# Miniprotein binders against q8pzi1, part 13

Target 1, 353 residues: q8pzi1
Amino acid sequence: MNLLKTQLKGDRVLAGKEAVAELYKTGYFGRPKDDGLELSLVEAAYLQSRGKLDIELEGKLLGFRAFFEQASLRQQNFELKYIVYKDLKERGYYVQPSAADFRVYPRGSHPGKSAAKIFVHVLSERQPLSVKLLQESVASAENVHKQFILAVVDEESDLTFYEIKSASPKGEMPEPFPAVKADATFLEDRVIAWDAEASGALYSRGFYGKMLDPERLQLSLVESLYLFSRGVIVVRDRKGKIFSFDEFVEKASEIEGSFLRKYSAYKALRDSGHVVKTGFKFGTHFRVYRKVESIEKIPHSEYLVNVIPEDYEFRLPVMSGAVRLANSVRKRMLFAVEKGEEVEYLDIGRVKM
Key: E = the ipSAE of ESMFold2; O = the ipSAE of OpenDDE; V2 = 0.75 times the mean of E and O plus 0.25 times the DockQ between their complexes.

## First folded at step 2 (miniprotein)

Design v2c (at its last look DockQ between E and O 0.01; V2 from the best seeds 0.00; counts 0 for: pae E 22.4 > 1.5, pTM O .697 < .8, unsure alone 68.431 < 70, off the site)
Fold by ESMFold2, look of step 4:
Structure v2c (fold): chain B 353 residues (1-353), chain A 118 residues (1-118)
Amino acid sequence: as target 1 above (353 residues)
Amino acid sequence: SPELAKRIKYLKEAVELLKRLAELLKETGDPEKAKLLAYLIKALAEWVERLKKRAEELGSPELAKKIDELEQLVEKLAQKIEELKKEGDREEAERLLEEVQKLAREVDKLLDEIRKLE
């Protein structure tokens, strides 16, 4: 038995034609070429560690350490990618390195049976993650019907996997009341609706606000602007002057940081048929219900939602904390990314590979 | 410096999450949240060390003073979290969490002052 001799060239490891039968046809390592088999650096390191091949550079044999150091110089994040590659292979996946970090076949499948269905992107926990680049990567994967998974490597080389999806959450609530123009007053940090009939209906059928007493409804600022924008309420200042939309936003923004951004997500969630309440108890902007039929029997909310600007960059420890919190209360974590007047959603959750 | 502004933005977001987790722990008593508080403190400490290194390169005495104050606040947060992890009395734990929130607000204010200096 002779070990396969290979050559390190550039960012690839080249093997002869005999490697196609021994490595590709049996384990789908590398990519067949006219004159042999081309291996990525992580595949070569993995196979070397398993005693399947020797690697030479300019005629000189490289041990594992020497090759690993060479690979690190030739490929960004090589160490992280090797850790993830090895882990996925040991879990039983067929894995193909590519221009993306990895293309992965579902359990029980391989290149001869089906197409890869999973993209895995590799980061350390110390690296920032642009939400804009993340959205582009997720969209690209989804456009070709692939699942997108982020593999995060911590400083002790432990792995955490996150599935990241675009979302278009849809609720089952009917539209709120017609434009009844119920009178409301903007007080110090909230709005009070005064009419007992309208207030009762908004609370018990629309699930807005909280009754201050049997006749009057207190509303949050985002609730108020939403109802105002739909003609359901008319909002006056303490002297009776009617607010314009812009005047309301200006005043609310002095009270609540990032008010307009938070409102954009509130509006989008309500417009898509949800009941939206504060997520304060869960450390998020909102908790969101797909359907509520009665104030006396409120179901568990389905989503926690945080609103972020378009240029946001995740710190992975902070993202991990938010996702773990949502998981601990059995909810999905959505990030509403502000896009002008609209929002786009990312659903981020931990997943087992 | 655009690099300093970026790092300060990351720190402020971590502090906001820290404040919210501390409040949630007061309301629920969930041991998982205590572990997350400790995790966030370690993340804050790492990023403060990076700010410190960068500020030494820039050579501003006022910036260096503010970052030293920031480092001391994060160290106090770490001490309070360790005390909290060992505390068995509910009332004392709630008082410790109030101290954590007070310190977190001081960190947030100091980060605003540091951002204005660049």
Scores: ipSAE 0.000, ipTM 0.204, lowest interface PAE 22.4, mean pLDDT 84
Fold by OpenDDE base, look of step 4:
Structure v2c (fold): chain B 353 residues (1-353), chain A 118 residues (1-118)
Amino acid sequence: as target 1 above (353 residues)
Amino acid sequence: SPELAKRIKYLKEAVELLKRLAELLKETGDPEKAKLLAYLIKALAEWVERLKKRAEELGSPELAKKIDELEQLVEKLAQKIEELKKEGDREEAERLLEEVQKLAREVDKLLDEIRKLE
């Protein structure tokens, strides 16, 4: 079979009219441009490795090595994109270059048979991932009814794929708290409610805190502010003075530097009908339940939640660790992105491609 | 199919509206125009998906391929619009306008192909 003659030009490889028939019509490689075919660098490298292309630069024929080196100079993360592209192709996917690196067709489908269903973005494990950029990419994919997949390439060139989705978790709790009132004291790092009846109700029906004894309820700082802001508890200092909300937030923020962010997510989750408890044992801010029937029959939490700022940058190993941990305990990892009073959620799950 | 031609006419009108909004965004840098563009792109994506399904039902591989190319342009626009919602960059708005113009040309080609099938 005669190799198709092509030319490297900028960040593309240009092929003649014959390439439209041989590569585009049958293999769905490249895009028709003028009377020829325009290939991405990744497609060209793949086709060259398969013995389908001769690639020239300024009249000089480039071998696979020389082309690969030139492509790496011309496109950021070219080598990573090539690794992912090759892997997806070997898995039997049709893959096309996209603004999101790749658009991927379901196995057994191709362009013209069905829509591409997946966008794949490629990153090195060493690259930071901006939450802002991630949210934009996810929103863009969802707006066109595509799944967003992050392909992470590690140092050994092993691939891990993550599906990232927007989430709007809804709980099924009928009320966020029982209709009770209790007096409470802010101690060192927690609040104690003193009324036995109210404490019992908050614990058994509201699923707040932990009983210190049969009469006294120990509340976390976020639980306390939530209940205080709703008039369920009155919080006093150790001298008996009632806190203002500002004084409470100030004191709590001295104890936990990220208290307000953590509280925003806690409030949003409780207001959306969830039971929220500490995720400390899971290395997360919260474990979240859609519904709890009784304190004796607490189901497995469905979600683990980490609260992150809007300007957060993921370290991919840390993200991977959190997702793996959540999956190991049969939970989903939600990242709650704090945007002032609003919270947006990202669901990150490992997928097999 | 008269129904397909009608759907592509609506697509053409929507792309023309996108072009006008992109022009306005280039001129004004107004982030609210970017929001409107995002909404319109979402609607376009749904329409293109419906067109693709209809082309598949009609058994025209050529039409299905052209609709797939259109879908890819819509996807590219959706991404650029989401970027523009946040950064309001005039140069990006110009690049957006160029892509919308490409989309408009592809829609016109699709219309011409459907007219040839009728």
Scores: ipSAE 0.122, ipTM 0.630, lowest interface PAE 2.4, mean pLDDT 86
Fold by ESMFold2-Fast, scan of step 2:
Structure v2c (fold): chain B 353 residues (1-353), chain A 118 residues (1-118)
Amino acid sequence: as target 1 above (353 residues)
Amino acid sequence: SPELAKRIKYLKEAVELLKRLAELLKETGDPEKAKLLAYLIKALAEWVERLKKRAEELGSPELAKKIDELEQLVEKLAQKIEELKKEGDREEAERLLEEVQKLAREVDKLLDEIRKLE
């Protein structure tokens, strides 16, 4: 059989004019340039594995293994990119290599018919992923109306795809708390509110805390600070001294780690119209409801929320596990990125291509 | 039992995450992984309690015995993770982490045995 002859040059494989008709016009492989076709290393490896071309380096024909080894020396993460490229091609996608790794066209489309809809970024599960860089990449994709997908390759060469998007969750609760006043006491690791009418209103209309009896409401520390900062409760120590905001934060921070960061996220979610409860039973900081009409009709929560600092680095097996856990209980996984007084959200979900 | 099988699947997924977090803690020494392990094991304990309640409704003595073993094993794992979270000595932390990994493997094996029963 007469295969297309090509040459390895730098990080590209160069083919003649014949390859434009055979590979580009039929399958949109490569990029036409100077009357020939310029193939990326992953495209060339894929086409070589399919028996479509021969690759030479300095007059010597390279078998698949020899070419793969050369490509690995010439391109960072070549092996991972090849695994992802091959998988997407075998699923029937048209894929264009790019500086950001891959641009993917929707099913039934190609480069000549429409724009690419998906940016795919390839990384190893061992690679740490900066939340700052991730947010920048997601924003760049969203600015041009494309999906951002991470393709994570594990040590067994299995891969998993994650869609990552920015989120601005908005709840439908009209008022985050009733206009009441209650006296409360800080006891060990919680706050108890004592007024029966105010406690009942906070619980039944605001969905705060847990009623211990008809006259007493137990509040978490983040709930307590939120209500205290709004003047809804007055919090005293066991000797009757009223806490200031800073004194409360200091004491709460001695009891639970990252208290102020968790509080910032709690406040942002409540201020945006959500009901927020502990996510402890799901291994997250919070579980979040868009709307709750009554205590007797509590729906399933929509989101699980983990609060992270802006300098956080994702370890991909941990991220994968958290997303899998959320999916197993049919909830979406949000990461709340704390940036001082502001909170930004990343919605991370596993997708099937 | 479809509901029992589904609960076992959730437990296996959570144990897989736990094993992964323990490996990461061993490789990186990152104390935040110990906190994540502590959060996850408390969720696992609740899920095992719910699995036990469901299995009691099915009335199998063999299944009940295996789930009791699972509960004991998860409780031991939870204790070791809490000790690991509070341990300041590097050599002792390494030893506790090896015990956590061993117990997690035993939980995974026991879940496979429970799955074979239904």
Scores: ipSAE 0.000, ipTM 0.119, lowest interface PAE 21.1, mean pLDDT 81
ESMFold2 (binder alone), look of step 4: mean pLDDT 68; pTM 0.606

Design v2d
Fold by ESMFold2-Fast, scan of step 2:
Structure v2d (fold): chain B 353 residues (1-353), chain A 118 residues (1-118)
Amino acid sequence: as target 1 above (353 residues)
Amino acid sequence: SPELAEKIKRLKYLVEELKLFAEVLKETGDPEKAKRLALAIKWLAEAVEYLKKRAEELGSPELAKKIDELEQLVEKLAQKIEELKKEGDREEAERLLEEVQKLAREVDKLLDEIRKLE
């Protein structure tokens, strides 16, 4: 057996110069330092489990269980990181420790051939994930041209990998949308637009709302505010009084939770040239189309969109459910992060390593 | 007649609802949307019977011919929805829903032709 003698010190395992030849030059384990090799705790545990090294602490030889217990005391989330590291190594990847937990080389590459292309962050399924911290991590990876992957460990130690990237979706619909003007009335939970010509144009060319009859177009509240803000419709209450923008927002907010947040995302998507559909039960706020040529042949939507506040904390089972929903209908899942008048997008998809 | 024109206009909205429900069902596989498709077809078939009586009262052979074409399209649409109810394969169900959407567009076009003849 090619057993190497090593020493546990702090959050690292130290090996002599023979380990450089046997572990680093052959498999790129560890980091050469001075006349020896420095191994992370997850690398040492993996190599110990493979019968490649002995680990001593203060002159005492540690078995796998004893070392694993020591490593768990010395590094937060060691158990989760070990599970992920072992899985990636068994898939044939070269993996190095990093501030984001791991950096990974794609298949067919290694540290001596090219730069790492993937940052992996490890989380328990039970751990809340701040969207702000997630956006910062994704931005950091993208700034150095690396893919960001979230590795989620569930209660049964099963792994699911998610690729998360920032998105700037661009549609192909022309600006401005149909140049019409219509009178509309705010009812209990909806807006009805009048005038057959304007209603027909908004529906057939702008792809807004749903026709109730030849003269009536039913609009969702977010659609209504968008068209009202652009001077396309004038919205009145049941007594004939015209709404101001603020009056509309106030009344709509009484009816729909997070109305203004949903409106910001709706507006951003429309302004970027997309057709946006509302009023469906997918567990998402919108379905989004890059291009629609006619109402008679509407293509499959490209994205499902969930709107979340910038202080949102993901519950990972909820995130997983949203991604599975999008996959089941062959669409991408976008999370629109509302920051007042600004909207940023996270594209989250399951990835197979 | 104004009454016939109004009935045709209302049928166009039933067809638009049918197209939307078919799209949503294709995307979700939700059995509740399938019930709405069946209900829309039932109402569309009842409306065709009404249109036939009115065409007979008006004595227009060209109008009667177009309404017969509408009846045949509605019957084909009903058959496709019955096939969809029995289909367990998702890809085949999507194909059937695309055929439903195509037939619904043909119904919409024919209703426009009927409207021009009144």
Scores: ipSAE 0.000, ipTM 0.091, lowest interface PAE 24.2, mean pLDDT 80

Design x1
Fold by ESMFold2-Fast, scan of step 2:
Structure x1 (fold): chain B 353 residues (1-353), chain A 118 residues (1-118)
Amino acid sequence: as target 1 above (353 residues)
Amino acid sequence: SPELAELIKYLKEAVEWLKELAEYLKKTGDPEKAKYLAEAIKWLAELVEFLKKEAEKLGSPELAKKIDELEQLVEKLAQKIEELKKEGDREEAERLLEEVQKLAREVDKLLDEIRKLE
């Protein structure tokens, strides 16, 4: 009911000295500047909606609609940012607007008690999300020890929050891998290994492929290149000619889209001590296990992994779907970002605020 | 039971996901967008297969029926996505998108029925 007089100027709302005591020291709204208080447009809109501010522009008092329209002209995506800001405030969070949208204090904390721990980035569900920009934003937050949250606003103004983290998965499978040698043949879309003892060891100790019968092991193309690169198998075409590494990649790439990218991720996961199962299950490239002791008692996989290129752009419904899938089968969703010989991982999960 | 409540929650999430995919395709009005959804619809189909197996373990005929309805709707959307990927005529693509809108309404009806189970 006690309205503070303020003035809209540029992309800020300026209030006098009384606002420092009534808004900043009580609720941590705005930034003290000179002898007054500088409010962001989202803070001013929120406070005006609660009957705390009178906002004037060029001698004219603005009602809520008029101010909201002016703010929309002065700040890109103002309406989306307002929706997220209002939601966080109504949940009881202390929120500071920033160039990266919002800094949020942990639930039960405030600026006078501890540092902000959460960066919130706001976007529309219809906006493509660049993996490169996403990785940069996540790294920036992690460098200052903050959690990175993506706030997605849909057409009905419903909010979904995602936590995105860099990940460095480590497996627990023992090394060294058994030294075995097997002859194998490249067929339509797979490789068959013929040596019964080596095939048995690869299957029961390495958890590679699938036994077609007691003497023959079927390997995916990705598994085959990995074993070939380690000197474990020798791969021949149907006429008996031995493949080189480059010849194998060329042939496999004709059969599988993004073969080399998937191979790079498969190799990285295996080299970091994981069992990796190939083929589409739960719509992902790989199911990944930290430790497997026996073929008869394979546990539930810890991760579902999708391999994407550096220039990938998420369509948010696809990202949402992948996260829902992992949650529904009680696994974590990792996106493996291929960078030539190296891969980096993003762990994406839905969170409640 | 806790297992039944969890399965209903996952089924609701799966139906909400199908609605999101159908609405995304409908709103874009672009046959090229069908290509972006091919991966997502495969993931949803795998989730439906998982839910079907879990419902069989619980012996719930009511949930099995709802999951069968979801399976049919997922297959219908998958067929529309494949048709749109092959379609070069924009006018015919618009007719397919109208069928996607009808599908989205059927998905909303299923979602309402599942929410009543909570």
Scores: ipSAE 0.013, ipTM 0.324, lowest interface PAE 8.0, mean pLDDT 81

Design x2
Fold by ESMFold2-Fast, scan of step 2:
Structure x2 (fold): chain B 353 residues (1-353), chain A 118 residues (1-118)
Amino acid sequence: as target 1 above (353 residues)
Amino acid sequence: SPELAKAIKLLKYEVELLKWAAEELKETGDPEKAKELAYLIKELAWAVELLKREAEKLGSPELAKKIDELEQLVEKLAQKIEELKKEGDREEAERLLEEVQKLAREVDKLLDEIRKLE
């Protein structure tokens, strides 16, 4: 036999002292032990596939298939991790398996030269992803100045990489409220402001709503509550009774799902200096603008925003669909995580490694 | 048509969101998800209307037929979601939710067929 002999022990593959020189010092595979080298199952499978070593279990030589099956029994998500590890290695990266997932070194660097710059988390497209756990993972990576990448493996073993980062979007609008007062009526699922002068000012200076005609402004329910809470509009029912804040919230919540959650996000974005349009095309998403100077020259929006609760569980096809939608219209995809009065943002984009 | 392709992409995304919300409602019983379904189906119905207008510009009878089928499925889905919002009995709510999930899959399938047509 011309290959390095190794032994499968638990969740590790153990090699002798020759492997330190041949695998660790040349390619940074494994972790040196007192008298040899410890390889992770993923590293051992990769090296076995390259003809660099033989793996034995209790005196029996294991072929690649037999070893792969043993590794799958010994490590959760081994097959997914192997697919990702192999892909990154074939792209020329130095990759260190960790207790959770992978650390990846930038091109032209290695473990002995610098710190890893990328944390990669591996999961199947069929696995739900807790927003809370995702935010914790992203924060952990950012706290040590590393990029967080999600590696999603589909049923065909195809890989898609997503960069996920926290965001603190800041708009450039100097003042969100025009100095006007408008009387308005609550209808089925929207509010109509009737005064032509006030409606025109809300539309042209505040970029609220949509002019239904030259004398009437149509406002979404979240826009209306925002303006109502600031005393800019007075909202009445069809019979002229003025709504209180709580009465408006109650009625709007009966009409629109997740109304308060969406309102919290809308308010946060407006308060941070953005123009926010409710309903992308047919009211599906927020469109968010950093700065709008004139209704005659409205720029392209920077973000599409979906609002989600703190206990949300992503389904990866849904996340992928949202990212594809934003990309198809040349915008960034933000998920606004509602935490009472506070809103936190996740910026999710597809990346090529 | 770029506008037709864009409308189909938006509809596919909206159907996935609706399927997700229905699954969460089934698992949690959270009434907020029932309201979210009502919102999503309204958005889906509006998006179907745009798809119909864009398709009319192309003058394809095959495409028009498939979009009519889509409108019927979305209307039926809306009716089931409205029933679900008002249902206080847990077993009946679960049955309505399963029907909602079935109809959402049919909408998704029909959108794939429409995508093949232009």
Scores: ipSAE 0.000, ipTM 0.214, lowest interface PAE 16.9, mean pLDDT 80

Design x3
Fold by ESMFold2-Fast, scan of step 2:
Structure x3 (fold): chain B 353 residues (1-353), chain A 118 residues (1-118)
Amino acid sequence: as target 1 above (353 residues)
Amino acid sequence: SPELAELIKMLKRAVEFLKDLAERLKETGDPEKAKRLADLIKFLARAVEMLKELAEKLGSPELAKKIDELEQLVEKLAQKIEELKKEGDREEAERLLEEVQKLAREVDKLLDEIRKLE
């Protein structure tokens, strides 16, 4: 193929009729318009680097460096988008630039055969990302039945791809516990249940807390509020006064940061049939089990869960670290977004393209 | 700052996970746990870079100094874990794991000091 002559104009590169045959019909580069072809800046840079075209600006031929500098002035985050575009092209994908960054065709397909199935959003690892904007982007992609992938570029121009999905996890645990009420006392940062039979059932059948001895069960504050709100335990202070729901929340909130937010997620996961335990050893709020049959043989948890507020802003290295930790122990990473009494989940995983 | 608090919280939990893995590896000799130690060290190193960036933006010399100390400890921890991955002698591996645990406690202590400066 011989070099095509093109013109840089605004945020696009314009080519003549011959480019439609040589670039679009063969490789699906650009967008046909009138008798010519419109290329995005990333497409033009890639094709120039491959020796497929010459780019002129106001009668002057631009070398690759000169064009790259011009493109960087004309498009926000051009260098990051070019890095991602080039990587995807080298992996053999057909890629169309869009306002959201890229539309990518499924492996083994192309624009003439099927619709694009992947939206790719490009970010620097240093940029914060609002969870609200992330959820809106994920929902937008899912509404048109496309995958949402975040392409994160680090300072060394290395790429990591993350698939982000909305999730609705469902457990397989049966009805959880007996109708009897256990008496319990609020002590420091935990609750102790004193009724031996009820404590044993909560531990061995419901997988709540930890037995201190055969007659006493130690419960976390989120476990305690959950059981208290269901009428399974009655929680008293050291003088025997029964807590109201609000009094318990007030005291627990003084002891644990973001207690109500964590409780909302704990409740939602338990109500959906999961066993939920502390995730502290994995650097998360919770570890979550789809099904537990026996206290003597607890399986590996399926999910690690971090609870975040609706106005949370992800720092991508923190997100990447959490996902990497989950992957290293063969678990999935869920972010539980607390929206008052409702909880929504984002499933974030590293993917190979 | 909320960003600093969140990153420190993540780091403290990762360090606790690292201490737990080192203890279990000392007890069981499970090679899969050694791989997870290496993964955790990569996370810690990256997170320290983020803390340095935040300290520069906040303009705190005291915070910057403690983060530099943290970077040195994480680098030393990374070196010990690389030695551990190459060590075939059980007794030498246990000595390296004890050194890893000591360094992890120093990292945890520094994170508590950094948290107090927020």
Scores: ipSAE 0.000, ipTM 0.245, lowest interface PAE 18.5, mean pLDDT 83

Design y1
Fold by ESMFold2-Fast, scan of step 2:
Structure y1 (fold): chain B 353 residues (1-353), chain A 96 residues (1-96)
Amino acid sequence: as target 1 above (353 residues)
Amino acid sequence: SPELEKKIYELAEKVWELLEKAYKLGDPELERAIWELAELVFELEKTGSPEEARELAQAIQNLLDEARKLGDEELAREIDRLAELVQRLKQEIEKR
């Protein structure tokens, strides 16, 4: 009489026409269909927990435990989705099922007032996350002008939210190359430029490398190939023979893993007007600066960048650690996804809902 | 305090250097310990409470002592340098 009677059917809970007035028109639960209301399993569990409805299966009334167990059998990751749904509802959000698990309406809004602005995808911290699938999900959300959020549930059922978006970072550096030419030597695992004037200009105006002494500049292998490919430096072996591009790539690849992939990202960032510092400070491949005016007053970098292949699979604790590390220095974490000649960026940050 | 902020920044920089070193060694236990260390340093930078800052500095010190047992001698020396920075940070916090 006072509780709405509903029926569990497949992965849905079906309610009569009275539920449209009591649940849909008041709280935007479910979807009207025919003369009744169709509820998702997470909505039904939430409403049952609040004493709003009874759920029957084949004429048998299900208590909360029995329904929860049935829902778990009928929907993959039901438990995780319920945890996230309940959290968002308790925060005061209007939430509806979607292809990305949930559509969420902005604070102070509801389905009758505006469009949903957020897609939420739910994962266990133990689940691997394919970068390919992640990029597809992010692109789908962006195509319909929605924010994409990952809701990660740990073993304690604690919840962390991450915003993921595509990025096209643009720097403000006018010209990455000083008008100089320098002779340089590939020595075992590094490149040294010997000309004092050119070394000084590359360091102080281009923000390349590290001065070994007042006359000589040490360059990373990716910096060296970038400058060599633009004719700014000529790289020789110890016997004076000039490297070709392919010979340099071959030798550098013997020394460091994923060299060509890192080079592609380095090149893309430099070509887009950034200063890029190499080495693994902050545990990342690159530190990226939008603008640097003086070597004496280098600002904090805007982005930390890790370069990954297009077939990469994130382990969520590693992703979380990288994002937290960037946040600890007030930077954004970019993952540069290498796709041959093309580089695409994912901007990942922790958010509060 | 500008001096306190400088010491926290210095500690963070050194922890990230240590994390990269641990990653290159390929030891999962060590990598986990250093990631936990980075988490505590993040909380230390985030807290506005001197009480919480003191507790976090002590937790960082305790974790450095544990991490010291997992790495090689070179890594142990780097951890010792971090422990010295934490001690100086604790002294600066005690001033407030």
Scores: ipSAE 0.000, ipTM 0.157, lowest interface PAE 18.5, mean pLDDT 80

